# Ledger of designs, part 34: VH-VL binders against Protein FAM13B (FAM13B)

Target 1, 190 residues: Protein FAM13B (FAM13B), of Homo sapiens (Human) (q9nyf5r23to212)
Amino acid sequence: IPLDELQQGGHPDNEVPFIVRHVVDYIEEHGGLEQQGLFQVNGNAETVEWLRQRYDSGEEVDLVKEADVPSAISLLRFFLQELPEPVIPGSLHIHLMQLSQDYNNEDEFGRKLRFLLQQLPPVNYSLLKFLCRFLANVASHHEEIWSANSLAAVFGPDVFHIYTDVEDMKEQEIVSRIMAGLLENYYEFF
Below, E stands for the ipSAE of ESMFold2; O stands for the ipSAE of OpenDDE; V2 stands for 0.75 times the mean of E and O plus 0.25 times the DockQ between their complexes.

## First folded at step 19 (VH-VL; framework fv_roledumab)

Design i1 (from b2 with light chain E93S; at its last look DockQ between E and O 0.96; V2 from the best seeds 0.84)
Fold by ESMFold2, look of step 19:
Structure i1 (fold): chain C 190 residues (1-190), chain A 123 residues (1-123), chain B 107 residues (1-107)
Amino acid sequence: as target 1 above (190 residues)
Amino acid sequence: QVQLVESGGGVVQPGRSLRLSCTASGFTFSSYGMHWVRQAPAKGLEWVATIWYDGYNKQYADSVKGRFTFSRDNSQDTLYLQLNSLRPEDTAVYYCARDQYPDEWAPYAFDIWGQGTMVTVSS
Amino acid sequence: AIRMTQSPSSFSASTGDRVTITCRASQDIRSYVAWYQQKSGKAPKFLIYAASTLQSGVPSRFSGSGSGTDFTLTINSLQSEDFATYYCQQYYSYPLTFGQGTRVEIT
């Protein structure tokens, strides 16, 4: 289901899909983020699929009663993976890849990234901002376990829909660098 | 020589539409991002819109967003600015301008400007 | 939006004078500033980019400086063809914005 169709409430510019907010709020409230490998481990597949089906049908989900943190993280990642168009749309990927030419110029890299974020549809921007706030907070408060780079490696592929492939090595590097940059410099970009 | 020539300006009543054109020559048009900038009589310069060289990625000033549409035809080396729902405050000379660098998608300075075309919106 | 404020609004000078025009950004824009010259009834002419780099073909009497929020355009020996209005412009983020202009007038 396209991202703008999943928006609820008043104006979509500042809102994220309910499932995303619900799941992130649960993760933040119930802790355990200091566990090494937590974002890299899959939740129980049966639990995640059961939750997914209930959100898809519009049923009420009580994550406190029905989930755990690994399954909530898996559900969040599954949501990002299943979007028909990635949060960073494919139409922008060609220009994102050219950012590799500016690796040596932090000011220009940041400027170009800022212009690219300004091309996002408002709903995509709101979701990206919300997700990056969450991840930057995790990195800031759990630095011994979670760096911006490590979180970017986990969520970058989901945000861009660029996954491990023999021919995608350059693309994965720039995706990871972009995500890490957004997490490390959250307030400069959002 | 490198040049840009605007056309399509005129006098029109509020609420009406105009279509501006900008014809490019002397450079590889399809490689450059392009801009529209306007200047109200005896006033300063105001950025209106930018289009990337790919023709799909665009940005507009808030004052015109939803009313103006920027497009390009790389086969004819021509830019178009569709001006809908015109208001008296849209009265200005409209310039097209070339972004400084080929094969770049983020804005830089505007190195080549057209002569401008006058749009007057009056009852 | 990043506001660009020029001063002075006008500046009276004679041929041979050194003229300095100031442009201030409402936030840090690094060096992403351009300067343009516009004579009455004509299109703007590109002079300077990256705060201080002269465009090819621009006379060496023009120079630019500054970074962050404060920028200047200097004309080191004003010529008769330099009486015009000058604009700064930021290209750090959308919306792209210009200063309100500084008119350099003949005394």
Scores: ipSAE 0.724, ipTM 0.894, lowest interface PAE 0.9, mean pLDDT 87
Fold by OpenDDE, look of step 19:
Structure i1 (fold): chain C 190 residues (1-190), chain A 123 residues (1-123), chain B 107 residues (1-107)
Amino acid sequence: as target 1 above (190 residues)
Amino acid sequence: QVQLVESGGGVVQPGRSLRLSCTASGFTFSSYGMHWVRQAPAKGLEWVATIWYDGYNKQYADSVKGRFTFSRDNSQDTLYLQLNSLRPEDTAVYYCARDQYPDEWAPYAFDIWGQGTMVTVSS
Amino acid sequence: AIRMTQSPSSFSASTGDRVTITCRASQDIRSYVAWYQQKSGKAPKFLIYAASTLQSGVPSRFSGSGSGTDFTLTINSLQSEDFATYYCQQYYSYPLTFGQGTRVEIT
């Protein structure tokens, strides 16, 4: 289902899909984010699939009772990966990749990144903003364990639909750099 | 020589539509982002819209969003601005302008301007 | 939106005068500022970009300075053809915005 169609099922107070909001809230409250490797541990595939089906069917889900934190994280990542189009639309992909040309000019890199963000559809922007806020908070409160770079390495590929088995290392580096920048400078970009 | 020429302006009633054109010459049109800027009588300049050289990515001022549509035909070296649901406050000279740098998608300064075309919205 | 506030709105000057127009941005926009000259009934003319870089073909009496939030356009020795309205513009982020303009009139 396209992201714009999922907006109708978003949280009553924001434009973020309910599943994303619900999962992130659960992680923030019960995640024990002080644990090393938490975002690098895969959740139980069956549990993730079970949860996915329940959300898709509109069933009420109690993540505290029905999920574990690794599965919740995996569910969030899976959601991002399974979007028909990445959070950063394909129409911006070539321009996104060109941002690497401005690595040596922080002002220009940041400026172009802002313009790129401003090209996002509202629902994409809201989702990205929400996700980056979550991750930026994790990095801020648990910087001894989770750096912006480490979180960017985990979620970047999901946000941009860049996969190591398909895309080259250069693309991986670019999306990681961009994602890290968004997390480190969240309030500057959002 | 590098040149932009606007056309399509006129007098229309509120709620009506108008289509502006901007024809480019003297440079590789498809390599440049393009902009529309308008100026109400005896007032300042107001950015209206920007379209990237790719022809797909566009951005509009809030004052025209949902009513104006910016497009380009690179095969014809022409820009178009479809003005729908026109309001009296849309009355202005409309300029098309070229972005400063070729093969850049982020906007920079406007280095070339057309002569402008006047749009008057009045009952 | 980033507001660009020019000052003054208008003033009178004589040929030979040193003229200074200021533009203040509502936030730090680094050096992403352009200046334009517009004569009555004509399209704007590109003068300066990147706050301080003179566009090719523009007389050297024009200069720009500033970074961050405060920017200045200076005409070292005003010529008769310089009486016009000048606009600053930021291209730091959308929406692209202009100052309200500064009209330089002849005394």
Scores: ipSAE 0.889, ipTM 0.960, lowest interface PAE 0.5, mean pLDDT 94
ESMFold2 (binder alone), look of step 19: mean pLDDT 93; pTM 0.953

Design i2 (from b1 with light chain G28S; at its last look DockQ between E and O 0.92; V2 from the best seeds 0.83)
Fold by ESMFold2, look of step 19:
Parts: sequence; C-alpha cells; structure tokens
Structure i2 (fold): chain C 190 residues (1-190), chain A 123 residues (1-123), chain B 107 residues (1-107)
Amino acid sequence: as target 1 above (190 residues)
Amino acid sequence: QVQLVESGGGVVQPGRSLRLSCTASGFTFSSYGMHWVRQAPAKGLEWVATIWYDGYNKQYADSVKGRFTFSRDNSQDTLYLQLNSLRPEDTAVYYCARDQYPDEWAPYAFDIWGQGTMVTVSS
Amino acid sequence: AIRMTQSPSSFSASTGDRVTITCRASQSIRNYVAWYQQKSGKAPKFLIYAASTLQSGVPSRFSGSGSGTDFTLTINSLQSEDFATYYCQQYYEYPLTFGQGTRVEIT
C-alpha cells in the first residue's frame, strides 16, 4: 500500500503510519538498546508475521504483552522494506549518486542534501524525519554501542531499497553517508 | 548563440488560463535545469518555478503552487508553464532562465535569461 | 523562506564613484549568493556567483564579497552604462529568493 494512502488511514494527529509510531514508541520505552547487534538480529519470524497480520487487519496489538524488542525492530524494518516505493523515492537515486562528487565539500554536500529533502513528498519527509529522530536518539544515548554509521548501515538499505547484494558498492557508500549525515546532524536537516 | 525566447503572454480576465512557452537554442537543453522568474510592473524579481534537467523534479513558489504547472519537452528544446486560475497579482513579465551548470540538478545562479513575455490579468 | 534585504533601495552617484550595494540574508547561506544587473526594459544580466566570482565577460570594476549573512556588490569607478537596478539572490534552499533590488542612478 503506497505510503500516501497509509497516511490517510492513520490517526488524525499522526503524521506517520500508526504501526511505525506504535512500534518505535515501544522500542524506545522498553529498551535493551545497549545490546550489541540488536538492530542486526532478526526477530522471531512467526512472531513478526503474526504481529504484521494483526496490524494489517486492524486488530488491537499490545506490544508489551505480545512482542519483544527484536521482533519490534524486525517489524519496523519489514514495514520499510515492504513499501511499494522506498521512503527516498527511486526517482531521486540518480541524483543521490552525484552527491559523491561533493564528499569533501561539506557545505555543498549539505546544500544539495537540503534540496533533495525538499523534493520529498510531505508524507515521505515526515516518515524520514520520525525515523531519523529515533535513530539519532539511539546513537546519542548509546554511543559506545551504536554509532550513526552503524545504524545508517542497518537502516539505509531499508530507506532506499538498496541492499548489500547490489553489485555497485558506490550506491551502498552514498546511502550510508547520507543516512549517517542525517543522524549526526539531525537538527540541521529537520 | 545561446538563446531563450518566451511566448504565450497576453491579456486575460481573472480565473482564466494561459500557457507560456520558452524555446531554447544554442546549447544542450536536456543537460540544464530551468527556471521561471516573474516581475510585476515596476517591482522586483520573484522566483516562480524550477524544473530539473530530468524533467520530473519540480518546485514552485507558494504563491503559484497548485495553480501553475511547469514542464519541458527535451525533444523540442521547449519549456512550458501552464498558468491556471489567474489572479490580478499574477500580472508580470515572465522570464525563463537557464540554471548555470550542465548536468547539475541542484539550483545555482541563472546565467541566461529570455527577454520575457507579458501576462496581464485584469477585469 | 530566506529573506534577502538590500540596502539602499535607491540612490544616485557620479561617474567615477565607488559604489557599494549590500545584501543581508535572514539566515546563514554560506556563499550561495548571485548578483544580477537589470537595465530598464531589459532582462536581468548575470554578474556574480558564489558571492565573489565574476561571470565571464563582466567588467573587472565589478566585485562581490561576503559570506554567511552579509554580502556586498562593489562597482569601482562607476560608468554611465552601470545605471541599472541590481538584485542579489540566494540559491541555498527553496524558495529561491531575490532581494528587492537597488536602483543606481548615474548623475
């Protein structure tokens, strides 16, 4: 279901889909984020699929009673992966690749990234902002375990739909650089 | 010679529509981002819209968003600006302008300007 | 939106004068400023980009300076052909905004 359609079906005061807000709030509340590898470990597949079906059907889900943090993280990542269009639309990917020309020009890189963010549909921007707030908070409060770079490596592929099995390493590099930059400089971009 | 030529201006009543064109020559049109800028009589310059060289990515000033549509036809080296639901405040000379660098999607300065086409919206 | 405020709005000067036009941005825009000259009844002419870099074919009596929020256009030894309105423009973020213009009248 396209992200714009999911936004319409959300709670009136909610700029991101309910499943995303609910899952992220659960993760932030119930922690365990000091565990190494937590964002890189898959939750129980049966639990994740069962929760997904419940959210899809509109059933009430009590994550405290019915999930654990690995399953909640997996559900969040699954949601991002299953969007028909990535949060950062494919139409922008060719332009993102050109940012590699500006790696060593911080002002120009930042300026171009600001222009790219202004091209996002409002719903995509809101979701990206919400995700980056969450991930930046994790990085800032668990810096000895979770860096912006490590979280960018995990979630960058999900946000762009560009994964480790892609033959061109340059795509992976710019995706990580953009995501890490957004997390490290959250308030400058959002 | 690098050149931009606007056309399609005229006098119309409020609520009506016009379509402006801008024909480019003397450069590789498909490599450049393009802009529309307007200037009300005896007033300053106001950015109206940008289209990236890809023809897909666009941005509009808030004053025209939802009413104006910018497009390009790279096979004919031509820009179009569809002006709908025109208001007296839209009265201006409309310039098309070329973004400074080929193969750059982000805006820079505007290095080549057309001579403009006048749009007058009056009752 | 980033506001670009020019000073003065208008003035007159004699040929040979050193003329300085200022442009202030409402927030830091690094050096992402361009300057344009517009003569009566004509389209704007591109003069300067990146705050200080002269476009090819622009007379060397024109110069630009500034970074952050405060920018200047300077005309050394004003010529009669320099009678025009001058605009600064930021290209740091959308909406792309111009200053309100500075009209230079040659005495």
Scores: ipSAE 0.734, ipTM 0.906, lowest interface PAE 0.8, mean pLDDT 87
Fold by OpenDDE, look of step 19:
Structure i2 (fold): chain C 190 residues (1-190), chain A 123 residues (1-123), chain B 107 residues (1-107)
Amino acid sequence: as target 1 above (190 residues)
Amino acid sequence: QVQLVESGGGVVQPGRSLRLSCTASGFTFSSYGMHWVRQAPAKGLEWVATIWYDGYNKQYADSVKGRFTFSRDNSQDTLYLQLNSLRPEDTAVYYCARDQYPDEWAPYAFDIWGQGTMVTVSS
Amino acid sequence: AIRMTQSPSSFSASTGDRVTITCRASQSIRNYVAWYQQKSGKAPKFLIYAASTLQSGVPSRFSGSGSGTDFTLTINSLQSEDFATYYCQQYYEYPLTFGQGTRVEIT
């Protein structure tokens, strides 16, 4: 389901899909984010699929009772991966990749990244902003365990639909750099 | 020589539509981002819209968003600005301008300007 | 939106004068500022970019300076053809915005 269609079914007064909001809230409250490797542990595939189906069917889900934190994280990542179009749409892909040319100029890199963000559809921007805020907060409160870089390495590929088995390693580096930058400088970009 | 020439301006009633054109010559049109800037009578310059050289990525000022449509035909070296639901406050000279750097998608300064075309919206 | 506050709005000067126009951004925009000259009934002319880089073909009496939030356009020795309206512009982010303009009039 396209992101714009998913937003219509989101929480009232919320531009982020309900599943994303719900899962992130659960993780923030119950995640025990002080644990090492939390974002690197895969959730139970069956549990994730089961939860996905329930959200898709509009059923009420109690994540506290029905899920675990690894599964919730996996569900969030899976959601991002399963979007028909990545959060950063393909129409900006070539321009995104060209950002690497500006690595040596932080001001220019940042400026171009801002322009790129401003090209996002509202629903994409809202989702990205929400996700980055979540991750930036994790990095800020648990920097001893989760750096912006480590979180970017986990979620970057999901946000940009860059996969190591099919994509160039350079692309992965670029999206990780971009994602890390967004997390480290959240308030500068959002 | 590098040149931009606007056309399509005129006098229209509120709510009507108008289509502006900007024809480029003297440079590789498809390599440059392009912009529309307008200037109301006896007032300053106001950015209206930007289109990247790819022809797909566009950005509009809030004052025209939803009403104006910016497009380009690289095969014709021409820009188009479709002005819908025109309002009196849209009255202005409309300039097309070239972004200063080729093969750049992020906007920079406007190095080349057309002569402008006047749009008047009045009842 | 980034506001570009230009000052003064207008002033009178004589040929040979040193003229200074200022532009203040509502937030730091590094050096992503351009300056334009517009004569009555004509299209704007590109003068300076990157705050301080003179566009090719522009007389050397024009200069720009500044970074962050405060920018200045200077005409070292005003010539008769320099009487016009000048605009600063930021291209740091959307929406692209101009200053209100400064009209340089002849005394």
Scores: ipSAE 0.881, ipTM 0.957, lowest interface PAE 0.6, mean pLDDT 94
ESMFold2 (binder alone), look of step 19: mean pLDDT 93; pTM 0.953

